# Ledger of designs, part 5: VH-VL binders against Arf guanine nucleotide exchange factor SYT1 (SYT1)

Target 1, 216 residues: Arf guanine nucleotide exchange factor SYT1 (SYT1), of Saccharomyces cerevisiae (q06836r405to620)
Amino acid sequence: SRRSSSIVNALSSFVNLRSSSLSSSRQQHLQQQQQLQQKLDVSLEDLPPVPAPEFSDSCKDFLIKLAPYGKFIGIILTEKDDEFKKNCLNYLLTNCFEFKNDPLDIALRKLLMFLELPKETQQIDRLIMAFSFAYYKAQKSYSKKKGIECPWSNADQVYFIAFSLLMLHTDYFNPNNKSKMTKHDFVDLVHNDKYSGGNEIPMAVLTYFYENVTAK

## First folded at step 4 (VH-VL)

Design a44 (from i9 with heavy chain N52Y; framework fv_inotuzumab)
Fold by ESMFold2-Fast, scan of step 4:
Structure a44 (fold): chain C 216 residues (1-216), chain A 125 residues (1-125), chain B 112 residues (1-112)
Amino acid sequence: as target 1 above (216 residues)
Amino acid sequence: EVQLVQSGAEVKKPGASVKVSCKASGYTFTGYWIHWVRQAPGQGLEWIGGIYPSGGYTTYRRKFQGRVTMTADTSTSTVYMELSSLRSEDTAVYYCARETRITMIVGSPYGMDVWGQGTLVTVSS
Amino acid sequence: DVQVTQSPSSLSASVGDRVTITCRSSQSLLHSYGKTYLSWYLHKPGKAPQLLIYEVSNRFSGVPDRFSGSGSGTDFTLTISSLQPEDFATYYCMQSIQLPYTFGQGTKVEIK
């Protein structure tokens, strides 16, 4: 059943790792738990009603309460333009995910293995924006520690490229799209952006992203 | 050259439907939202809705929901806006416009940079 | 819906004049990642609208430097430092932070 003990065990494992830096081993364990949840094909409507935050809840307290909702946490925290839930999402992405060693495409894949992408466009925006800020912060901190320059100019550039990767995935794998975006199309598309710094990303980097996103 | 080219003027009777096309060229069609904006005689610009061509995601202003349908044909790089149950107040010039930034999420601080030439739709008896 | 109001609705000016148009939104147009979702358009009869200014103050490619935008939060201004013959048109501001996108009612700049 969708309410089997296996679901409880998977979510419990996620809760136990949520406040820790995710090592490669722990990241792999969380990925396996997330894949189990995906395999069980649970929808949000099948779970108990989402609890409302209590006045006394910290972000950590509320995230503990949301742990049973697993992959739906992103959807729950982005449902409305709400300051407390926004702070909880920022806490989750900063403290429960490890992005410092990840190229953007891998970090985005990691995010989406753990959190289901919302269907409503404003919710997707809130999730990817918060992800992009957390990712940029992690990359900048890591680059400083290593004594190298951060390859990213700012969080908005990360946000633009993250959405470009989501767009590429949607374009390439949508069976209703009869004219798939080529590598050249993708590079030109991103390089035509002078507003978010897309034009500053090297062709080699975009080629790398294209090949990884379109590989099945 | 990046451009949007719209279909020609239409004259319709009240209660009919109209379908306006917007053909994109010179850029990667599937990466940009296309919006529809109209201007009725003596009125200002009014946003109707938008479509993300690759995903087929659509968003419509509430007053047009149930009457407007936006579709995209990626093989011809063409977006369509169909407006049904036409009334005299639907008489307007209809424009398609590209969101300036590539994105699958509607909304950008950069506005709409490329516009079609407009299609006059006249609803009269 | 986010309401957008322009002032004035119309004005008469001569070539060489400084023209100022204001735009006020019912809610802040500042996004949580720091960008403000306000753009300005020029519209002439028989032609498509043209993007002039994006993100409050950034001139779009090819737009003459006599056009400038300023403002923050809910209050925004478009300025034409020295009006030219081709600038007699209707100007619109637009917010794109929240659906539906909304335009101001327009400001018609007419020859005096």
Scores: ipSAE 0.267, ipTM 0.665, lowest interface PAE 4.1, mean pLDDT 84

Design a46 (from i9 with heavy chain G50W; framework fv_inotuzumab)
Fold by ESMFold2-Fast, scan of step 4:
Structure a46 (fold): chain C 216 residues (1-216), chain A 125 residues (1-125), chain B 112 residues (1-112)
Amino acid sequence: as target 1 above (216 residues)
Amino acid sequence: EVQLVQSGAEVKKPGASVKVSCKASGYTFTGYWIHWVRQAPGQGLEWIGWINPSGGYTTYRRKFQGRVTMTADTSTSTVYMELSSLRSEDTAVYYCARETRITMIVGSPYGMDVWGQGTLVTVSS
Amino acid sequence: DVQVTQSPSSLSASVGDRVTITCRSSQSLLHSYGKTYLSWYLHKPGKAPQLLIYEVSNRFSGVPDRFSGSGSGTDFTLTISSLQPEDFATYYCMQSIQLPYTFGQGTKVEIK
């Protein structure tokens, strides 16, 4: 199944929060655009031009404008190294996704169910870095509330493991790749990383991730 | 021995396409990125792009986008770079080079440690 | 794009001389991982470039100890303590913190 659809649940929270600011015709228009994306297999090129943010827009204001673009919001917000769009992406991932109880592989799957992965590598990097920051923040806050130690050392460690999982999935399920990454290859790749603390992740945890990501 | 071996010299007319190969041996092919770098006569080194052979992910320098394509064949441990719509200023020695990954798709502090011998591409009428 | 500028563009030296080449980037090459993504290469006509130094100051395996790298942030230096005949070449620095990777324009070390 497709990993991305419109982010209806996340976007509906923005629409509802601003319901008094949106006319019935605007609400109907946004709803119809979201339904169109869900019913039809469309590309971003097939949709109306993406609106530019206005000077007075908050992140929430701009995200409401982007609601009709659904699964493409990640692509739109990562198009360029832009401070405002980066802040909007961070806002989206922090306030419209629930990660606190999720293992990293499940949280990553959740992200990719709602946001289409960009094709350009710098855009993928921006999306996964923002995700990793939001995930780490949620995990740290949750651990603090429960009075337990956070299993993650920092956002860079989450970032490295998230990319490793993404590449494992791509490697394993790419029909053109005749030499698949083994469980041992994956563990070795992650454990050789001293920069982000990949070496600190227990083998049992990496084995768990490998088995879950490679399952059909 | 870890080695990258490139295809031989090519002479092309303006408007043609050229496809250069880079065959890897002596290491786990899918564990490393391959970069393409060129040097035109009297000019410095210019980065063209890279490919992750495992995932097929590519990134190209903007000026080459639309006319460069990088591909990998894991069954033969070979990377290809195809450059289309050739111009006289594309005359250069083209190199492939290996880099150790620190992340899966972005940047590394390790540098390009193993290089192919180079392929001279001459574009002339 | 991150711009990388080398100085000087060329220099003349004799065997046994101490040679220094500088490299300046338009922005910091310090990555969020705490490492600085700057490398140095030696290039001779008719041969492939060779990695000399990676991550500012780490000598690649097999590279003679007369080669050393230093620097931080935006300013970097390659030093050859006692120039040998095989060291007459063009030297390039490269940043790898951001795509596209960019090389300096090169420094040609010529015999006097």
Scores: ipSAE 0.025, ipTM 0.530, lowest interface PAE 5.8, mean pLDDT 83

Design a49 (from i9 with light chain Y33W; framework fv_inotuzumab)
Fold by ESMFold2-Fast, scan of step 4:
Structure a49 (fold): chain C 216 residues (1-216), chain A 125 residues (1-125), chain B 112 residues (1-112)
Amino acid sequence: as target 1 above (216 residues)
Amino acid sequence: EVQLVQSGAEVKKPGASVKVSCKASGYTFTGYWIHWVRQAPGQGLEWIGGINPSGGYTTYRRKFQGRVTMTADTSTSTVYMELSSLRSEDTAVYYCARETRITMIVGSPYGMDVWGQGTLVTVSS
Amino acid sequence: DVQVTQSPSSLSASVGDRVTITCRSSQSLLHSWGKTYLSWYLHKPGKAPQLLIYEVSNRFSGVPDRFSGSGSGTDFTLTISSLQPEDFATYYCMQSIQLPYTFGQGTKVEIK
């Protein structure tokens, strides 16, 4: 919808991010790293008070009100275990992001280019959980339209791999970490996890994810 | 072989602090949460908290908040639990235990599958 | 906090007996993704606890098939089909769906 497009445009404008296609994962990684660095230089406390939702607000209405807060929208919507804000986050990820053509690593980069990762563990979990449901839903719908099998078994598998990619990024780029996870360590850890469906992901795909996430 | 090896027994005075170590081997250290669980004499098992070694993310039971600190040293694959302002009620065997990681907050259906041997901490005057 | 209650607190049994231990939670342990966050542990004095069953009914690697778990929602059962000498121990259930993780108070299985 037009309002959803307006929210995406407002987010892009706020973060001074030009519209661009996913031409290379390395270029997007560099862009994501630059934006993560910029996020460290400004906080929510520096902005005007966040408006409370009005009783009559739809998720779309409230997201329009939050558009000026740009990269902090994820933090705002995950601050508490709140049904309305959870529905707004799900609306944002389903209608304002495009994941259907994205490999999981690229979709995660796209999420983190627009939304600052929260620092509190429960908020990170709510964000990545909502992302994983939206991503799985988009992938399943896209595969059905194309008459092909969905490469993902369920949202839980997506969550496990998305979380693993996030932790790989944190592990690999944390200067305080003296023992980086190697490609072999990552592939072995994820591929040997039969409980979360990591073993269903081909080793070549996991190797591809590792190389993309660890790219400078 | 996957194992967790803990530091030896400690005897402390009330008001002191204790730091227990848990050294991991045989697996990818950053892929699992490490939890701390204690058992006081005559009592059941009590969960204290956990740490994700990859991000340093921690979560603690409310009654220990402000007294407990969990840290991880990835260069030695070792997790530490430091408990301060010790009371006689803190006398217990302290265990570290591994849990498969699936979220940024601790929580999985897979249980704590590998445990350290335990460290007896005695707090007495 | 999610409260977990075990029944009975203790029981006396003979080798070869079928033993049943019950665990009840104050709220559902079913996650929105369809998995139930309930595990069972065996604990002997002087030794570390060991995982027996995870996700209600999945036997952990190396655990004898005489151990089985069942249940759903808030009601769970651990069954030992034919008690062996090494099974005299204290058994704990644990929920891991919400912080803090909580254990049942334990069920001590003693020699009759």
Scores: ipSAE 0.015, ipTM 0.559, lowest interface PAE 6.5, mean pLDDT 83

Design a5 (from i9 with heavy chain M104Y; framework fv_inotuzumab)
Fold by ESMFold2-Fast, scan of step 4:
Structure a5 (fold): chain C 216 residues (1-216), chain A 125 residues (1-125), chain B 112 residues (1-112)
Amino acid sequence: as target 1 above (216 residues)
Amino acid sequence: EVQLVQSGAEVKKPGASVKVSCKASGYTFTGYWIHWVRQAPGQGLEWIGGINPSGGYTTYRRKFQGRVTMTADTSTSTVYMELSSLRSEDTAVYYCARETRITYIVGSPYGMDVWGQGTLVTVSS
Amino acid sequence: DVQVTQSPSSLSASVGDRVTITCRSSQSLLHSYGKTYLSWYLHKPGKAPQLLIYEVSNRFSGVPDRFSGSGSGTDFTLTISSLQPEDFATYYCMQSIQLPYTFGQGTKVEIK
């Protein structure tokens, strides 16, 4: 199920993981356009109109059509509560990203390296929820294959911690916030959550997340 | 003790603005959404909107869009709701309420667990 | 908007009675990660609303065990197994799955 796709190759161009001098002229042009979008903070409205899915499109077909939109794919797929686009997002996160054996903070960074975080709160929710499901599934499968215990109890726990990490980043790097969250505050906040199993996460793991998120 | 304490009653004329405060204590202020809910005389509870103090992210019910502004002051752990162009129909008790778990964005199955005491806003000539 | 409707709008009851209040939503409140976004509140004149039940059936801390919630999808019920004097109040359900958050119109439980 770890088969590479043109979508993965297109997304990786934002990171420029491969020397552009080695690619074909068509591939070089696409990579340059996608890299320009990433670096120059180009807005979605500056690009050609987003194509509507055709009746016969599979999720893979539609994602291939969206590949040139690069970092905006997450925004496009979460714009509305649309089942087809939600299925396409789930397909993308399950088949085009590798999250196995990644700590949650690294997996979240990997997601946001390729997909711009939406500004609207419901879109953020749809993106991070889909991410959390894909991440949990990957972690559970990996743990089973290795014969080790999965550190995550369920997808809801991942979802809670992922949002807590986003909140920590916003809190820590907001210049208008005059009272920054300390490591102790973060651990206490997460451990106070009995609803999603935040209280089950070891202090050492939360300390690791705090240090990594606040360093970036 | 987790508490939300609101500012006192206000009497305003039609067309004026009112700014109600909600001071939080006993928890990490930037970790929770604060929502505003009102009850007009003889009416039920109506959700107005909410704010995440961490990023200043706001969301408003459409009928209040353009008239309501929510802000947060992290140095004093205080959320403000300002409602402009007041009408007699805005006469209500206004409540602030905390969403029950740490959240970056709005939307939780866990409800609003801590509420302010309410602020009566009367709009009359 | 997700519409939420309660039934009945009011009822008369005596201390010791079993009281049932129904809440219906215009669409499913089940989120894709398996949680259902419905809560119940008690409200008395001159006091702030109080959370009773969250996520359909979970009693909030300090809420007496005579209060119970049940339901799934679009149909939900709040039950008070043996009504006490302090339970004469207006009850509201709320959905929080979609913006805007919406409350039912309220059910007033009055002394018979």
Scores: ipSAE 0.204, ipTM 0.650, lowest interface PAE 4.7, mean pLDDT 84

Design a50 (from i9 with light chain Y33F; framework fv_inotuzumab)
Fold by ESMFold2-Fast, scan of step 4:
Parts: structure tokens; sequence; C-alpha cells
Structure a50 (fold): chain C 216 residues (1-216), chain A 125 residues (1-125), chain B 112 residues (1-112)
């Protein structure tokens, strides 16, 4: 898929930099697998079996092994509740994505353009949780560097809003749903969250998110 | 007034299907997950699964996968739970309950704060 | 699955007694965002369950002050400081950190 090409290219470039000692044959095999994966209608089951991490693998080493799987990397890294794979996902989101200049809705779209959303609900949760931590960290670091206040209170606030935006998109563009989520419904949904600080988000910001997500 | 109102008692034969409704009122329907919990005679509470009315996302306890289906009708603020291939062990009171929606999947620290009155489903030959 | 075990399975008490019920989980219920996903419910015959406590120690709206929750990680306690006639019921703890949601087996509080 086209959505995975930037991640595949970035990981491929990283492999080439690290593999100054790798044979051209091994590099050719990685390239071939990446090209096959990017074709329309390719599913994960059509690819070679996913390699298991070896005891000696660093997070970087394992991500290099996953490069041919492109858009499926998110699905692979969230398959189970595993600390090593969580660290690999965090590395990917920190080094292959830039979120500092992105409003949350744009950052979320960027993530989902390059990584296929998992089908199992706890895998979706792990992916969006990792994304939210990476996004919050980038925003807080950038705000500190610029000497301005971070617009986000914490990572769980980002997490709640990111899922709310994902649900808004799904609800609004689902052709089987005759009752679309209104702007009022969305604001009420977000402002009902006292735990993660959804109630702290200004109405103008929520209106911006609603209009941007629903205007295609 | 926030409330969940369930459909009435059902008597079914083994192998049949039952569909229980849960109608929500007094709150923003899409802001909460609806869970289904049952209690068989003399047993404890057992979680069956839940549905997010926004987007229709569902999650089921593995033992019920293939037999249970949860659906939501946003226009009537009603959630349905259908359980097929009924066994005598499925005889229980079935409850719907709401949970504050934090994410698109189920899971919050708020607990299930509003419950339906319960629906007795009896499976007997 | 996260296993949740309650102790005791039943107890006999008199009005005015202090009642303590414990709940132990097979793994930590602390979410990565710093909140612990444990709640307590009261269940009376012929009635729907009622939420008493959420997030370990927060009383739900309308719940009397005699009910309190405490604990962290894997060990949790529900305390009723002075048992009232309406408190004779079965009590359940529940974890909601991981799917499937799991309840303890229940603690029946009976008249002595």
Amino acid sequence: as target 1 above (216 residues)
Amino acid sequence: EVQLVQSGAEVKKPGASVKVSCKASGYTFTGYWIHWVRQAPGQGLEWIGGINPSGGYTTYRRKFQGRVTMTADTSTSTVYMELSSLRSEDTAVYYCARETRITMIVGSPYGMDVWGQGTLVTVSS
Amino acid sequence: DVQVTQSPSSLSASVGDRVTITCRSSQSLLHSFGKTYLSWYLHKPGKAPQLLIYEVSNRFSGVPDRFSGSGSGTDFTLTISSLQPEDFATYYCMQSIQLPYTFGQGTKVEIK
C-alpha cells in the first residue's frame, strides 16, 4: 500500500546504512519483499511468516527485520502485550514520524496513512496508546524548546481525544449509519470525560477537530 | 433521569436464539459503552461483552464468540444482545450496564454506574 | 485472563458491625496512565447490581459514607464501617484493566 512507502523507505535506508557489510543479495531480497507488500490487496497472510525477535535483538534490529512488512508493522508490534514490542513501536513512532508541528487530527491521519489499523480491539488500543505517548512527548518537548505552554495536560488526555477523533471519523463516514454524530454530540462526548481532562479542552478546539475530520 | 430499560422475560428451548433489548434514556447514548453481564442461579456475575454505540465496535468474552452478537440502534438509543444455540447453562438473569467511554474500545476506571433492571432468560426442554 | 479472588466467600455480621472484604488480582490493575481499574458492586436478590466504589476508593454518587475502598496494585479492600439492615447483600469486586472484564466470586454478608 502507498501509505506504507515512507516507513518502508525510511527503514530500508536505515538497513542500508547499518548493512554496509551485508551482501547485495540480502539487500535485494528485502527490496523484493517490500515491493510485494506494497501491491493492492496484499494481506499479512500473503507474506512470509513474521520473524520472532531473537534474544540478542535490539529494538532497532527487530524493526529492520520488520521493514518488508511495511503497513503491517503496527499490527505485528501490537499482537500481544509485550514490553520489547512496545519499545520497538515507541522507537518507530519517535524516529520515523514527526509530530511536533502537527495538530492531533493531522498526526493521527499521518499515523494511519502509514500503519494499517488493527482489527482486534486491544491491538487498536495498544497502537493508539503508543501514538498518544509519542505525540504528547513531542508536543511537550517542542513547547519547552519554544518557551510556550503545552496545550496538552498529559498523555491520557491525548489518548482520549485521539480515540474520539477515530470514532468520529468511523461514525460519520460509515454508510450503514443513518444517524451521524453531530458537533453537539461530539462536544458532549469529549466534555463528559472528567478523568482524562476532556472537559478541559476548549470548545473552539473541539469545533476545529470536528470540522476538519468531517470535511473531506 | 438516566436509565436503562430492558425487554421482558423469555422462555426458550435448547438450540433456540434469544434477543434482549436495552433502551437508554437521559444521557448522550454515544458517550458510553454498554456491557452485558449475566448471573445464573446460585452463581456470581459473569461479563459477556460490550458494545460502543459510536461506530458499533464490539468485544466478547471468548466462550461466547460465535454465539453472541451485540448491535446498537443510535436512532432509538437501543442496544441488543442476541445469544444463539442456547443451552440449559445459559439460564440466567441478563443485565445491561453503561460504562463511561474513555477510548474506542472498552475499559475505564469509572465502573458500570447505571444498570438495566435485568431480563430473566430460561432455557428448558 | 486476569483472575480476581474475593475473601471471604461469606460472612455473618450484626447491625453496627465493621465489615471488611478483600479482593486480590492475579496481576496489577494499575493502568499506564496512573489510574487503577478496580470497582465494587452491591447486589441484592431481585435487584440489579449497584456501583459502590470506582477507581479503588471513589464513592459513586449517593453511596453512604460508611462504604470505603482502599488498596493498590493487586490487593484491595472494601470496608463498611457500621453495617446497616439494607447492607445485607452480596458484594463483588471487578477489574476493567484487561479483557475480559472479570468479577470476584462474591462475598455474601448475612445476618448473624
Scores: ipSAE 0.019, ipTM 0.544, lowest interface PAE 5.9, mean pLDDT 83

Design a51 (from i9 with light chain H31Y; framework fv_inotuzumab)
Fold by ESMFold2-Fast, scan of step 4:
Structure a51 (fold): chain C 216 residues (1-216), chain A 125 residues (1-125), chain B 112 residues (1-112)
Amino acid sequence: as target 1 above (216 residues)
Amino acid sequence: EVQLVQSGAEVKKPGASVKVSCKASGYTFTGYWIHWVRQAPGQGLEWIGGINPSGGYTTYRRKFQGRVTMTADTSTSTVYMELSSLRSEDTAVYYCARETRITMIVGSPYGMDVWGQGTLVTVSS
Amino acid sequence: DVQVTQSPSSLSASVGDRVTITCRSSQSLLYSYGKTYLSWYLHKPGKAPQLLIYEVSNRFSGVPDRFSGSGSGTDFTLTISSLQPEDFATYYCMQSIQLPYTFGQGTKVEIK
């Protein structure tokens, strides 16, 4: 079933335009947008009060109401352990972002370009968990359609690697950490995980991720 | 060899503070949460709290909040748990334990795989 | 808080016996990606606790195959198919789905 309302189609088109396509030219446009975004200093407190969802709201209805809040949507939807807001976040990431053609590091960068990373650790966890589920579903569907093997075993493996990348960034750029994580440390840390399948990720892929995250 | 080694037994008077150390070796210290669990004489295991050494993020059981402080020294791969305003009921063996999965917050289905040997803290007048 | 209750509190057994310990939680421990946040630990006097089973039914590295875990939702079981001398200990289940982490009260397996 592909049933959609005109409002949902408008939202999807809007988000797709914001997400754009990612390639060499797309990377240049993405970089320019990131530079422009850094010049803007608008906080959530400067905006009108966030509307509360009405009991009759679908996820699509509430996301339309949140559209003016732009980059803060991730923060808004992860503020509390709330079932409706979780469903709205899952809907946004599954239907309004395009991840099927993206390697994980690029997909994560795309996510964080359009949604500001929350400052509280539990909110970060909720955002990245929802992202990982959406990313895995997109990768699995794409691989099935193309008749190729999905490089990811499950959504939990994606979640583990996505968090590992965020932790690497925090660890590497944290001024209070005197023992920065080296490339060898990162590979060792991920490969010691037999629970989420971190040990299944090739060393070359992990070293590629390390280089990209540390911008070395 | 992956291991956690704790400091030795402590005897304290009521109202004092105790600081127990837990030194990690054989793995990437900043990648794993370290939890503290205690067992009072004749009682079961009780979770106290945990710390992520990467960012210094901490979480404590409500009954210990205001009395417990967890810190990490990444240069020595050591976690500390300090418990203040000691009472006789705080007499217990205190364990540190590693959470097996990398995360910015606590909570995994995989449990705590590596444990320190325990530190007996006796509170008596 | 998520409450965790074990039964029995203690049992007497002989080497070679099959031992079954149950654990019940006040709410479902099923969470992200179909994972269940329940683990089992063995604790002997004078020694640190050790992980036996994680995610309900997975044996930790080095744990003998006589130990097995099963269950779903709120009801879980640890089984020792043929008790050995080194298995006389106290066993704990733990939920880690929600803070604070909570342990069952423990089940002491004593020599008959």
Scores: ipSAE 0.128, ipTM 0.610, lowest interface PAE 4.8, mean pLDDT 83

Design a52 (from i9 with light chain K35R; framework fv_inotuzumab)
Fold by ESMFold2-Fast, scan of step 4:
Structure a52 (fold): chain C 216 residues (1-216), chain A 125 residues (1-125), chain B 112 residues (1-112)
Amino acid sequence: as target 1 above (216 residues)
Amino acid sequence: EVQLVQSGAEVKKPGASVKVSCKASGYTFTGYWIHWVRQAPGQGLEWIGGINPSGGYTTYRRKFQGRVTMTADTSTSTVYMELSSLRSEDTAVYYCARETRITMIVGSPYGMDVWGQGTLVTVSS
Amino acid sequence: DVQVTQSPSSLSASVGDRVTITCRSSQSLLHSYGRTYLSWYLHKPGKAPQLLIYEVSNRFSGVPDRFSGSGSGTDFTLTISSLQPEDFATYYCMQSIQLPYTFGQGTKVEIK
């Protein structure tokens, strides 16, 4: 549906709307990279055909083959519900990204600075689910190393909150939405969810996320 | 109390349009998908489509595409389903139902937990 | 579309009986990241459907413990351990892993 496409378009702007949260030099570098990519107007269809994985490929082998596709790797690995590509995505997020000690919103932004958000909603779902498992594992390991309790109960809880943040961004910055989600609405939405453990997240943490996602 | 309250029964002629409302209360309206499901006499349950009230994002079963429109009014916490070009086989009880989001897109393992009371739509000459 | 088929289409039972209803899908309802998108509903004439079980085996709030769900992949079961008078109804399974959402044809549990 047309409105489903609008979600994808709005979400793809998430990376650009919170540049003030990054260091000045890294923000400038990322802006330059984004401007260069936009100026080049390169789409996946403009690149050589994506190689199919060979039977003998490890995830690392296939990711090396995908390196020239850069920002499109997330789109390529989420094209369909495929076990090998899912394992490659998990390998990528576990070994090529560092999420330790990152708040979830910053980790999500980090992901989307390097991997273009897919246009198709099921692909977005696969990407964010894989990200959430990688993020949870990183947080669990970090907490164990520091001898502190992990603030996250499980990967599904992270997944729910990550999508809630993407939804908040879409809701808040969509000019066609005249009734923006308030801080109270967001906290209520998340805190009333008993299925994914949203009710276990401290209100202060949810308030932090709301304020950061809605900042310019 | 979490509830969905639907508009009353409708009688329409073939070729007409019907617009059914579903008013939500007791929860954060924009946090949940609202789906529409119908049951024709002697038939089982049939999913029609759903809407995310936050952005007005919709998804429809293909057979209804082009004649169904779902909208949401966040100021009144009300979802509407409009079905046009009515045929006798559209005679059914129409239900709205809430689904907990696992993602911003439709599709979750949680099922539809709160249902409206149903609206009988009769299409007769 | 993912096809969902229930068996039996109807059954006759007495209060106190153990009732088993099966649901089969044309493809796996297991999402690639480990969750299964299958729910069960109770429907009575003149009433709205009611959620009984979500994600295969989780009872919805307020649902009596005589209701249980099990299964994996493409084969699922709803069990009522000791049928009560209010349980005479039509039962539906639903898949929500792929659009469009599809229901089984229903299983009518009737008084013997």
Scores: ipSAE 0.050, ipTM 0.582, lowest interface PAE 5.9, mean pLDDT 83

